# VHH binders against q9y6x5, part 128

Target 1, 379 residues: q9y6x5
Amino acid sequence: LPPKLLLVSFDGFRADYLKNYEFPHLQNFIKEGVLVEHVKNVFITKTFPNHYSIVTGLYEESHGIVANSMYDAVTKKHFSDSNDKDPFWWNEAVPIWVTNQLQENRSSAAAMWPGTDVPIHDTISSYFMNYNSSVSFEERLNNITMWLNNSNPPVTFATLYWEEPDASGHKYGPEDKENMSRVLKKIDDLIGDLVQRLKMLGLWENLNVIITSDHGMTQCSQDRLINLDSCIDHSYYTLIDLSPVAAILPKINRTEVYNKLKNCSPHMNVYLKEDIPNRFYYQHNDRIQPIILVADEGWTIVLNESSQKLGDHGYDNSLPSMHPFLAAHGPAFHKGYKHSTINIVDIYPMMCHILGLKPHPNNGTFGHTKCLLVDQWCI
Short names: E, the ipSAE of ESMFold2; O, the ipSAE of OpenDDE; V2, 0.75 times the mean of E and O plus 0.25 times the DockQ between their complexes.

## First folded at step 5 (VHH)

Design v21 (framework vhh_7uia_1; at its last look DockQ between E and O 0.71; V2 from the best seeds 0.00; counts 0 for: pae E 15.2 > 2, unsure alone 63.2 < 65, grease 24.5 > 24.2, SAP .687 > .668)
Fold by ESMFold2, look of step 5:
Structure v21 (fold): chain B 379 residues (1-379), chain A 126 residues (1-126)
Amino acid sequence: as target 1 above (379 residues)
Amino acid sequence: QLQLVETGGGLVKPGGSLRLSCVVSGFTFSSYAMAWVRQAPGKELEWVSSISGSGGKTYYEDSVKGRFTISTDNAKNTLYLQMSSLKPEDTAVYYCARAEYKYDFLSGEWSPFDYWGQGTQVTVSS
């Protein structure tokens, strides 16, 4: 019988929260499974790009979801949190739930993972929930477990997405111990509920479960603002995305716009597209704008308005504050094993291996995750 | 017609033992996970233990680990709960249940257990 996998994301779960807060349920999960302490995510360290990188194994320039707000210069289409359903944006890659359900005798299920309510390559997850942030974790979990138990053909790959601790991280900042402790305790209780539900249904020992996240969170401050309007008249460009990586579409000569911006702040790097550092893997897609502005950690780019965010993400992916973790449990995984670091793109080929799927071409390295798996030689 | 019938309840002193039985008919027993669920007077239902359809995997609520053992006899289509070192807090009606989602038309929600026995009373008192 084919292996089954449940992929769970808690948005904005910074890796060092595991060290700085108590997680009795998550620690029990890890104790009987595996932990990757830091997952190096993709630049830009934003929600849509990193969730798609997990399920495609591709850098953003290759899968085409290059930010949470995008403009495609060739087609002149716009993408945003409220306008994300056009398959055009998603069709540059094949996510794992599509590959999974195109194999014989398999289905995929999804509770709100980014992209799972879009027909990608004319294929939508066999069972899914339309995105609605007001739907409780319990309802998402009930639907996922019902589909895992009761579907024909059987669900072999399922996803579950939850908005916390990202929402609270933005609101309070990651350094607000009181509020973040309350939020993180609720998340740990949800992980306990997840494990208990799987045990009650007899699924726990034969279902592979990955609990991970897309990015971390860093502290922001009213003392760390970059006022873009003080450097350039907004009439010279179209703003595609603002902070902490601004995407600038010039309305006049690109070099002229660049020259107006290059010395705007010592806390911001200004890149022409061809000069974006190669280590970002963030250059070769038409959706990446001609100029990007990359704020230093904890700095916020604003347009003459004070920022109301106390925490943010999207910064350089080398920053530990941007890194999530990965924990996993199930028949494919060792028990009690801890691993230091993988790249977020490595998760995809590992998941394909567990499910017996042939991965599409991707940027992941299967060798980086071999030590997590019981059927592999750990070198 | 699907049927689950519990037996083996009774009055027992603290530290004592009981074995509950649940005789099953109307479905392929080995194809479904089975569970014991209990309800103390005035309390909500509490999951106690589950066993996989194959009988190879068992799960227990923390307070009963090491004291209770769930098992099956496929030849007799019977689910068991061996209870040892019983405590007053184990006093409840014990139900056997099939772990399969069922749509509950009254609540409009899916329930994790689709069929239940009538229950058997376990009373642990001095």
Scores: ipSAE 0.000, ipTM 0.406, lowest interface PAE 15.2, mean pLDDT 90
Fold by OpenDDE, look of step 5:
Structure v21 (fold): chain B 379 residues (1-379), chain A 126 residues (1-126)
Amino acid sequence: as target 1 above (379 residues)
Amino acid sequence: QLQLVETGGGLVKPGGSLRLSCVVSGFTFSSYAMAWVRQAPGKELEWVSSISGSGGKTYYEDSVKGRFTISTDNAKNTLYLQMSSLKPEDTAVYYCARAEYKYDFLSGEWSPFDYWGQGTQVTVSS
């Protein structure tokens, strides 16, 4: 049978939730499969960039989705959650569902994974759902499993996306044990539903399933705010993205703007584009603005009228609070194996291997995932 | 003509055992996942157990795990459900079904099962 892979993302599932809360269904999934305890994601640690990194194996500077909010100075286009349908933003890379879709006798399916409802390189998956946050997990799951079971050409790669626990993390903060325990229980129940559906349909035996996330969540506070209005007049710049990594487009001399911001807060690093640390791999793209502000963990960059969240993400990708996990099950994976860490870009070459696809050039290292796979040597 | 025929149901005391059979015709059931589904009085249909066609992997809902065993005899084209330690809560009509999606144009919904038997009544009572 041709290999099949289902990639599932629970947005904002911080890795250490697995240690601090109970997940009977997910633990059972892991017991029969593999776990990577920490996945180092890409900077900035936001939803669109990291989801696209998972399916391209590229750093953000390479695939061009550099934030949830972007501005292109040449075309004067804007990208946001409500304006993400222009292929212009996605065409700097080739996601795995497109690669898979272009192969003979196979097709791709998607349930609201970022970018899947957009034709990329003039290709869109044979089956997809337009993004709608009001659509239940059950409906998404039903469509995905139907496509996996009945499609011709057969669906060999599918994605499934869910917005929790990210939304709740923002609302309650990750340190709210009472509310987050409730939220995470629901997530575990959804995992149970997924597994049960696959078993019910007889798909469990031959389907590879990856359950992962794009980023974690850190606790924020009203006591940890950086007000830009205290440092610079709003008329001197355009704000492209705000917190915790602000993208600044100067309306006056860049140096003047930089000088006004560089000492704004001891809890914020200010970088000219050319001075962005190399370790972020966040420099070589025109969509990265001339100045970026990076708040320390748990600090929030605000303007006078900004709403505040109790949890947030987007911070330095070396912070454990920003790291998701990866669990997997299926014929391609070992049983009962745990791995300490991989990079999020490593997922792409692994998925390509599982599906028998030639990977596009990417930043992942296949060697980092060999220990997860039954057909590879683990050293 | 595709057909599924269940047998083996009946009245049994709590703690007792029954073996259900489902004889299939019109297709090679080893090529399909097969399932047992039950419907109790006043309740919705409930998935009970499935067996894969290719590998013979078996799956169970939590309430019957350890008590029920699904199996097949390819030579006889028969699906089985061995039920032990039966409880009053197991009282239902039991159906065998082929685990393939089917679209209902009237309801506009997908069913995970395309063919069903007539069902066999299982009653667990003191």
Scores: ipSAE 0.058, ipTM 0.591, lowest interface PAE 1.8, mean pLDDT 94
ESMFold2 (binder alone), look of step 5: mean pLDDT 78; pTM 0.778

Design v22 (framework vhh_7uia_1; at its last look DockQ between E and O 0.01; V2 from the best seeds 0.00; counts 0 for: pae E 23.9 > 2, unsure alone 63.6 < 65, placed apart)
Fold by OpenDDE, look of step 5:
Structure v22 (fold): chain B 379 residues (1-379), chain A 126 residues (1-126)
Amino acid sequence: as target 1 above (379 residues)
Amino acid sequence: QLQLVETGGGLVKPGGSLRLSCVVSGFTFSSYAMAWVRQAPGKELEWVSSISGSGGRTYYEDSVKGRFTISTDNAKNTLYLQMSSLKPEDTAVYYCARAEYKYDFLSGEWSPFDYWGQGTQVTVSS
């Protein structure tokens, strides 16, 4: 049987939720498969960039989705969650669903994974849903499983995206045990629904399933704010992205803007583009603005308007609070194996291996995932 | 002509056992996932168990785990459901179904099963 893979993302599922809350369905899934406890994601730790890193194996500077909000100074184009349909933003890389789609006797399916409703390199998934947050998980699941079961050519790669627990994490903060317990229970129930549906249809036997996330969530507070207006006049720059990593486009001399910001807060690092730390792999792209501000964990960059978010993400990707997890089940994976950590870019070469695809050049290391796979030697 | 025919239903006391059979014709059922579905009076259809076509992997609803066993005899083109430790809550019409998606143009909905038998009545009562 041809290998099949379903990639599922629950947005903003912090890795340590697995330790602090109960997930009977997910634990059952893990028991019969594998778990990577922590996945080091890419900087910045935001939704669009990290989801694209999962499916390309590239750092953000390489695949070109460098934030949820972007500006290209040459074309004067803007990117945002409400304006993400222009292939211009996505064409700097080739995501795995395109690679898969271009193979003979294969097709790809997608339920609202970022970038899947856009033709990339003039190719779009044979089956996809336009993004609509109002569409239920059930409907998304029904479409995905229908495509996996009935498509011709057969769907061999599918993605499924869900917005929780990210939205709730922003609203309640990750430390709100009462509300987050309720939210996470619902997530576990959805995982149960997924598994049950696959079993009902007899797909469970031969389908590889990865359940992961793009980033975690850190607790924010009204007591931890960095007000840029206290340091620099708003007329001196354009704000491309705000918090916790602000992208600054100076309207005056860059050095002057930098000097006004460099000591704005002891809880914020200010970088000229050329001085961005190498470990972030966040420098070599024109879409990265001349100055970036990086707030410390739990601090929020604000203007005169106060933020109402109790949780946020986008911080340093070395912070545990920013890390998601990865669980997997299927013929390609061991049963009952736990792994400590991988990099999020490592997922791409692993998926390519499972699907028998030649990977595009990427930043992942296949060796990091060998212990998860039944056909590989554990390092 | 594709056909599914269930047999084996009846009246049984709580704690008793029944074995349902489903004889299929018109297709090679080993190429398809097969399922048992039940409908109790006044309730919606409920999935009970499935078996894969190729590997014979079995799956069960939580409420019947440890009590029900799904199996096949390829030579006889027959699907089975061995039911033990039956409870009044198991009372329902039991249907054999082929686990393939089918689109209903009238309702605009997808069904996870494309063909069904006529059903067999199982009644668990003291």
Scores: ipSAE 0.051, ipTM 0.516, lowest interface PAE 2.0, mean pLDDT 94
Fold by ESMFold2, look of step 5:
Structure v22 (fold): chain B 379 residues (1-379), chain A 126 residues (1-126)
Amino acid sequence: as target 1 above (379 residues)
Amino acid sequence: QLQLVETGGGLVKPGGSLRLSCVVSGFTFSSYAMAWVRQAPGKELEWVSSISGSGGRTYYEDSVKGRFTISTDNAKNTLYLQMSSLKPEDTAVYYCARAEYKYDFLSGEWSPFDYWGQGTQVTVSS
């Protein structure tokens, strides 16, 4: 009898792909549910931070996953996308699956959403898959639907993560129409398979489903490189993260490092931590390094003269190219409604409402998502 | 002993000015962010303004921006709030507070404020 919610992410799905490519299955999903055309995500527009912001409703400075690569000077711990399992990094927030499964007669399931294979506050998702990029979408979907349909206590919140179109967006760039058309058609087929599976198992009518993403993708080029070795000897700093937001830990006086970097390129902003713009909400965490470098859209910070990526993300979160979309279907949602924009942190309080959970303190605003929900007055 | 003491409150006419002071003792003033927080009669606490320990970064609530100026004198361990173009809506008890330099995601603001002053009354009326 408790409401159920499946949260799905297709990594790197730029909002305007919906307008520029064909998605017959996703468009049918939207037609019978809701669409938010434009989701403003959090800075830095990277995978781990934004996935954690969705499930905590917090800015990166508040939940502590501030990049895909981090360093803690006190404990000498490192975080990366291949070294992400230490609870130390995740414990500054409580994600929704933890809150959910601690309720009476409820459990949570996860197919590879970032953090779901980590025991956060000594609590790991009730059912989960250890992250492995070689596991097919079909296998992820089979496990999630089995858990939703056959668990006691019932699974009321589930997550499903897929690496595309992000991987292909990096490889080809978003402007490669031929390759991206093929990739995006495959993703639409996977959405069709998801809906068909839910219908076949009798879940479709009573399960709320959110399909969203963490960020977009912008085109890069070998003509748009910023070479740090041209501006500063690498012996003067430790490089914690490189591009498009470099995280610089000075080995000498911070002001000296800043002065060597500030005129390095007109296509890069150099910030002392205390000077990072307030609109980024990216200042008040020890994991944010003393100096950050923020490349202009489409520019790549390198140590050598080349880059292998033709597309990238992580740029200023005001850039439309960094913004994903959100679509949803289910008994909690209107049918055939389109909404212009929300903030990515607004998804968390909406999900808590749907599940009947008390949200932890967060940066989201429930009022921003009211028009999506059948039980709310749209103002 | 840590101590924060506010002075400079009083009665002022609409459009007038006041300067609030907060004298601090018992800690290295330049090492901490400081804030002004106010409470109007029958209302919740409202953050007004913050300043970094160095004095280089200032932050203001939207309704006071352009009218209030936060500043410090590190040699005197004193926090100031220069208030101008005062409105009846600015009537409140004004507190100075010390903030740890770490964002408290629990409240979405500079919390915990681990030390507070006793407050000083500001009344904007004829």
Scores: ipSAE 0.000, ipTM 0.100, lowest interface PAE 23.9, mean pLDDT 89
ESMFold2 (binder alone), look of step 5: mean pLDDT 78; pTM 0.778

Design v23 (framework vhh_7uia_1; at its last look DockQ between E and O 0.01; V2 from the best seeds 0.00; counts 0 for: pae E 20.1 > 2, unsure alone 64.3 < 65, placed apart)
Fold by ESMFold2, look of step 5:
Structure v23 (fold): chain B 379 residues (1-379), chain A 126 residues (1-126)
Amino acid sequence: as target 1 above (379 residues)
Amino acid sequence: QLQLVETGGGLVKPGGSLRLSCVVSGFTFSSYAMAWVRQAPGKELEWVSSISGSGGRTYYEDSVKGRFTISTDNAKNTLYLQMSSLKPEDTAVYYCARAEYKYDFRSGEWSPFDYWGQGTQVTVSS
C-alpha cells in the first residue's frame, strides 16, 4: 500500500501563538509527532504565493505566483481572488498533487487549497472542491476523509485549507488577546475534530498528517499609516497591489516615479526591481513590477487617511511575526521531537520523499528536514 | 443594502462629451472617497479618477487630465464624471467604485476598492 499524506493549512497561524495561547488538542498532536517551531516563509509573505511555494518547493519568482494581485504585461492578464482560475498563472511550476496523480495507481484530493481547482499542465486534482469560503470545516474534512478512505485508485495525497486564524487576525490584530483567544480555541477544537475523525475512520495510524500555515500576522494601527497620495499623484502609476508590499507600474518615466516615492516615509523601503535585496529571491519574473514599496512591520500603505485592518501580513520574510509553524504526525515522523526552524520551500522535497515521488527542480533542501523523519539519520 | 448604479454611457463621436452618473445608496456618501475605473475591450481595469468624500480633492489618470472632471452632489448621493474631448481610446466600460479597503477572504488581501457598480458602456467612434 503506498504511503499517504494529508497536508493541512490554517491560514495566518503565527508561530508564537503556540506559546502564547492554549492548544490542548494541537499540543497532543505535537506530543505524539514533531514540531518545527518556526517556518521561514517566502517573500512576499502572502497567501497564494506561500501556499504554492509549499507544494512546489519554489521561490515566488520561480513558480510565478508572486502576489495575491498580479499583472502580466506581455499577455495583459490580471490575477485576483475573482480571476485566479486561468492555468496561465499556475503553469510556471508543477505542484506535488499533479506529480502524485500521474503515477500509476494514485490519485490526489483537495479541499480548497489554492490552485487545486485549476487544470495545471492540463491536470486538475483527481478529487477537489471548488473554492467556496462558506463551506464549513466539517464538510471539507468529511469530503477529504471520504476520498482518502474510499477512492480507486487510492488517494495518496490530500490537501485541506481553512481561512482562520487569518481572517480574524486581520480583523482584530494578533495582540487582541480576548478575541484571538476565542478564535484560536475554535481552531484547536477543529484540530481535535480532525484527529477524532481520522481515528474513527481507521486512518490515524497509517496516514501522515502535516498541519502548517502560510504566514503569521503583525499588529497594525491607525497611527501607522503611509499615505501614498501625499507622495505621488495616482496619474503617474498603475497600482497592481497596495499593502504592505505595493506593486507600482509607472505610467511615466520609472526614475521619476521612483524619485517621488523614495523619501515618502522613513517606514517604507522603495526598490527598483533590480535593487530588490537578493535575500528575498524576488526579482526574476515578469510579474514582479518595476517598483516595489515595502512597508516596515506594522505599517500600512493606504491611498486615503483610513485603514480598517488591525492585523496584516506580507512583510519581510525575516520577521518572526511573519513565520508560521509546522507540526506533523504519522508513520514517517518521529514522536515527541521539536526542531527549531526550516524554510517553507523545504516542505516540498520532504513530502516528495514521504510519498516516494521524484521532486522537480526546486529551492528546498531535503537535509533540513531529515531530523523529522524516522527513516533518516539525524545530524 | 449598498448599491452603486452607473448611467449616462453611450455612443459619441471623437471630440464629443458625455456625463456619467453613479447613484449611491446604503452608506454615508460624503464619508468615503469615490472613484471611476474603466476597462477597455481585452484590457485590464484602469483607474480613471478619484474624489475625496468632501469633494475638495480630485485626482486624474494622466491621459484624461484636463478632459475629464469628477464631481459629487451629496444631496443626491451621486458621483459624476464629465467627459469632454473624447477620443477613441476612451472606449471602455466605466465603473464607479467606493475607495475603501476590503478584505478578500481567499487571497487574504485588502483591496483599495470595496464596492463596484455594474458599469456603463462608453463608445467613441466615428
Scores: ipSAE 0.000, ipTM 0.149, lowest interface PAE 20.1, mean pLDDT 89
Fold by OpenDDE, look of step 5:
Structure v23 (fold): chain B 379 residues (1-379), chain A 126 residues (1-126)
Amino acid sequence: as target 1 above (379 residues)
Amino acid sequence: QLQLVETGGGLVKPGGSLRLSCVVSGFTFSSYAMAWVRQAPGKELEWVSSISGSGGRTYYEDSVKGRFTISTDNAKNTLYLQMSSLKPEDTAVYYCARAEYKYDFRSGEWSPFDYWGQGTQVTVSS
């Protein structure tokens, strides 16, 4: 049988939720499969960039989705969650569903994974849902499982995306035990529904399933705010992205703008584009603005507006609070194996291997995932 | 002509056992996932157990785990459900079904099963 892979993302599922909350369904999934406890994601630690890194194996500077909000100075185009349909933003890389879709006797399916409802390199999944946050998980799951079971040519790669626990993390903060317990229980129940559906249909034994996330969530507070208006007049720059990594487009001399911001807060690092630390792999793209501001963990960059978020993400990708997890089950994976850490870009070459696809050039290291796979030697 | 025929149902006391059989014709069921589903009076259809075609992997809903066993005899083209420690809550019509998606044009919904038997009545009562 041709290998099949379902990639599932629960947005904003911080890795240490697994230690601090109960997940009977997910734990059962892990027990029968593998777990990577921490996945080091890419900087910035936001939704669109990291989801695209998972499916391309590239750092953000390479695949070109460098934030949830972007601006291209040459074309004067804007990117946002409400304006993400232009292939211009996605065409700097080739996501795995396109690679898979272009193979003979294969097709791809997607339930609202970022970028899947856009033709990339003039290719779109044979089966996909336009993004709509109002569509239930059940409906998404039903479509995915139907496509996996009935499609011709067969669906060999599918993605499934869900917005929780990210939305709730923003609302309640990750340290709200009462509310987050409720939210995370619902997530676990959804995992249970997924597994049950696959078992009911007899797909479970032959389907590889990866459950992962794009980023974590850190606790924010009204007591930890950085007000840019206290440091610089808003007429001197255009704000492309705000918090916790602000993208600044100067309207006056860049140096002058930098000098006004560099000492704005002891809890914020200010970088000229050329001085962005190499470890972020966040420099070599025209869509990265001339100045970026990086707030310390738990600090929020604001204008003369108060933030109501009690949790946020996008911070330094070395912070544990920003890290998601990865669990997997299926013929390609060991049973009952736990791994400490991988990089999020490592997922792509692993998925390509599982599907028998030749990977595009990427930043992942296949060697980091060998211990997860039954057909590889563990190093 | 594809056909599924269930047998083995009946009246049993709580704690008792029954073995249901489903003989299939018109296809080789080893190529398909097979399932048992049940419908209790006044309740919706409920998935009970499934078995894969190629690997013989078995799956159960939580309420029947440890009590029910699904199995097949490929030579006889027969699906089985061994039920033990039966409870009044297990009272239902039990159906054998092939686990393939089918679109129902009447309801406008997809069904996870394309073919069903006539069902066999299981009654657990003191």
Scores: ipSAE 0.027, ipTM 0.297, lowest interface PAE 5.0, mean pLDDT 93
ESMFold2 (binder alone), look of step 5: mean pLDDT 78; pTM 0.791

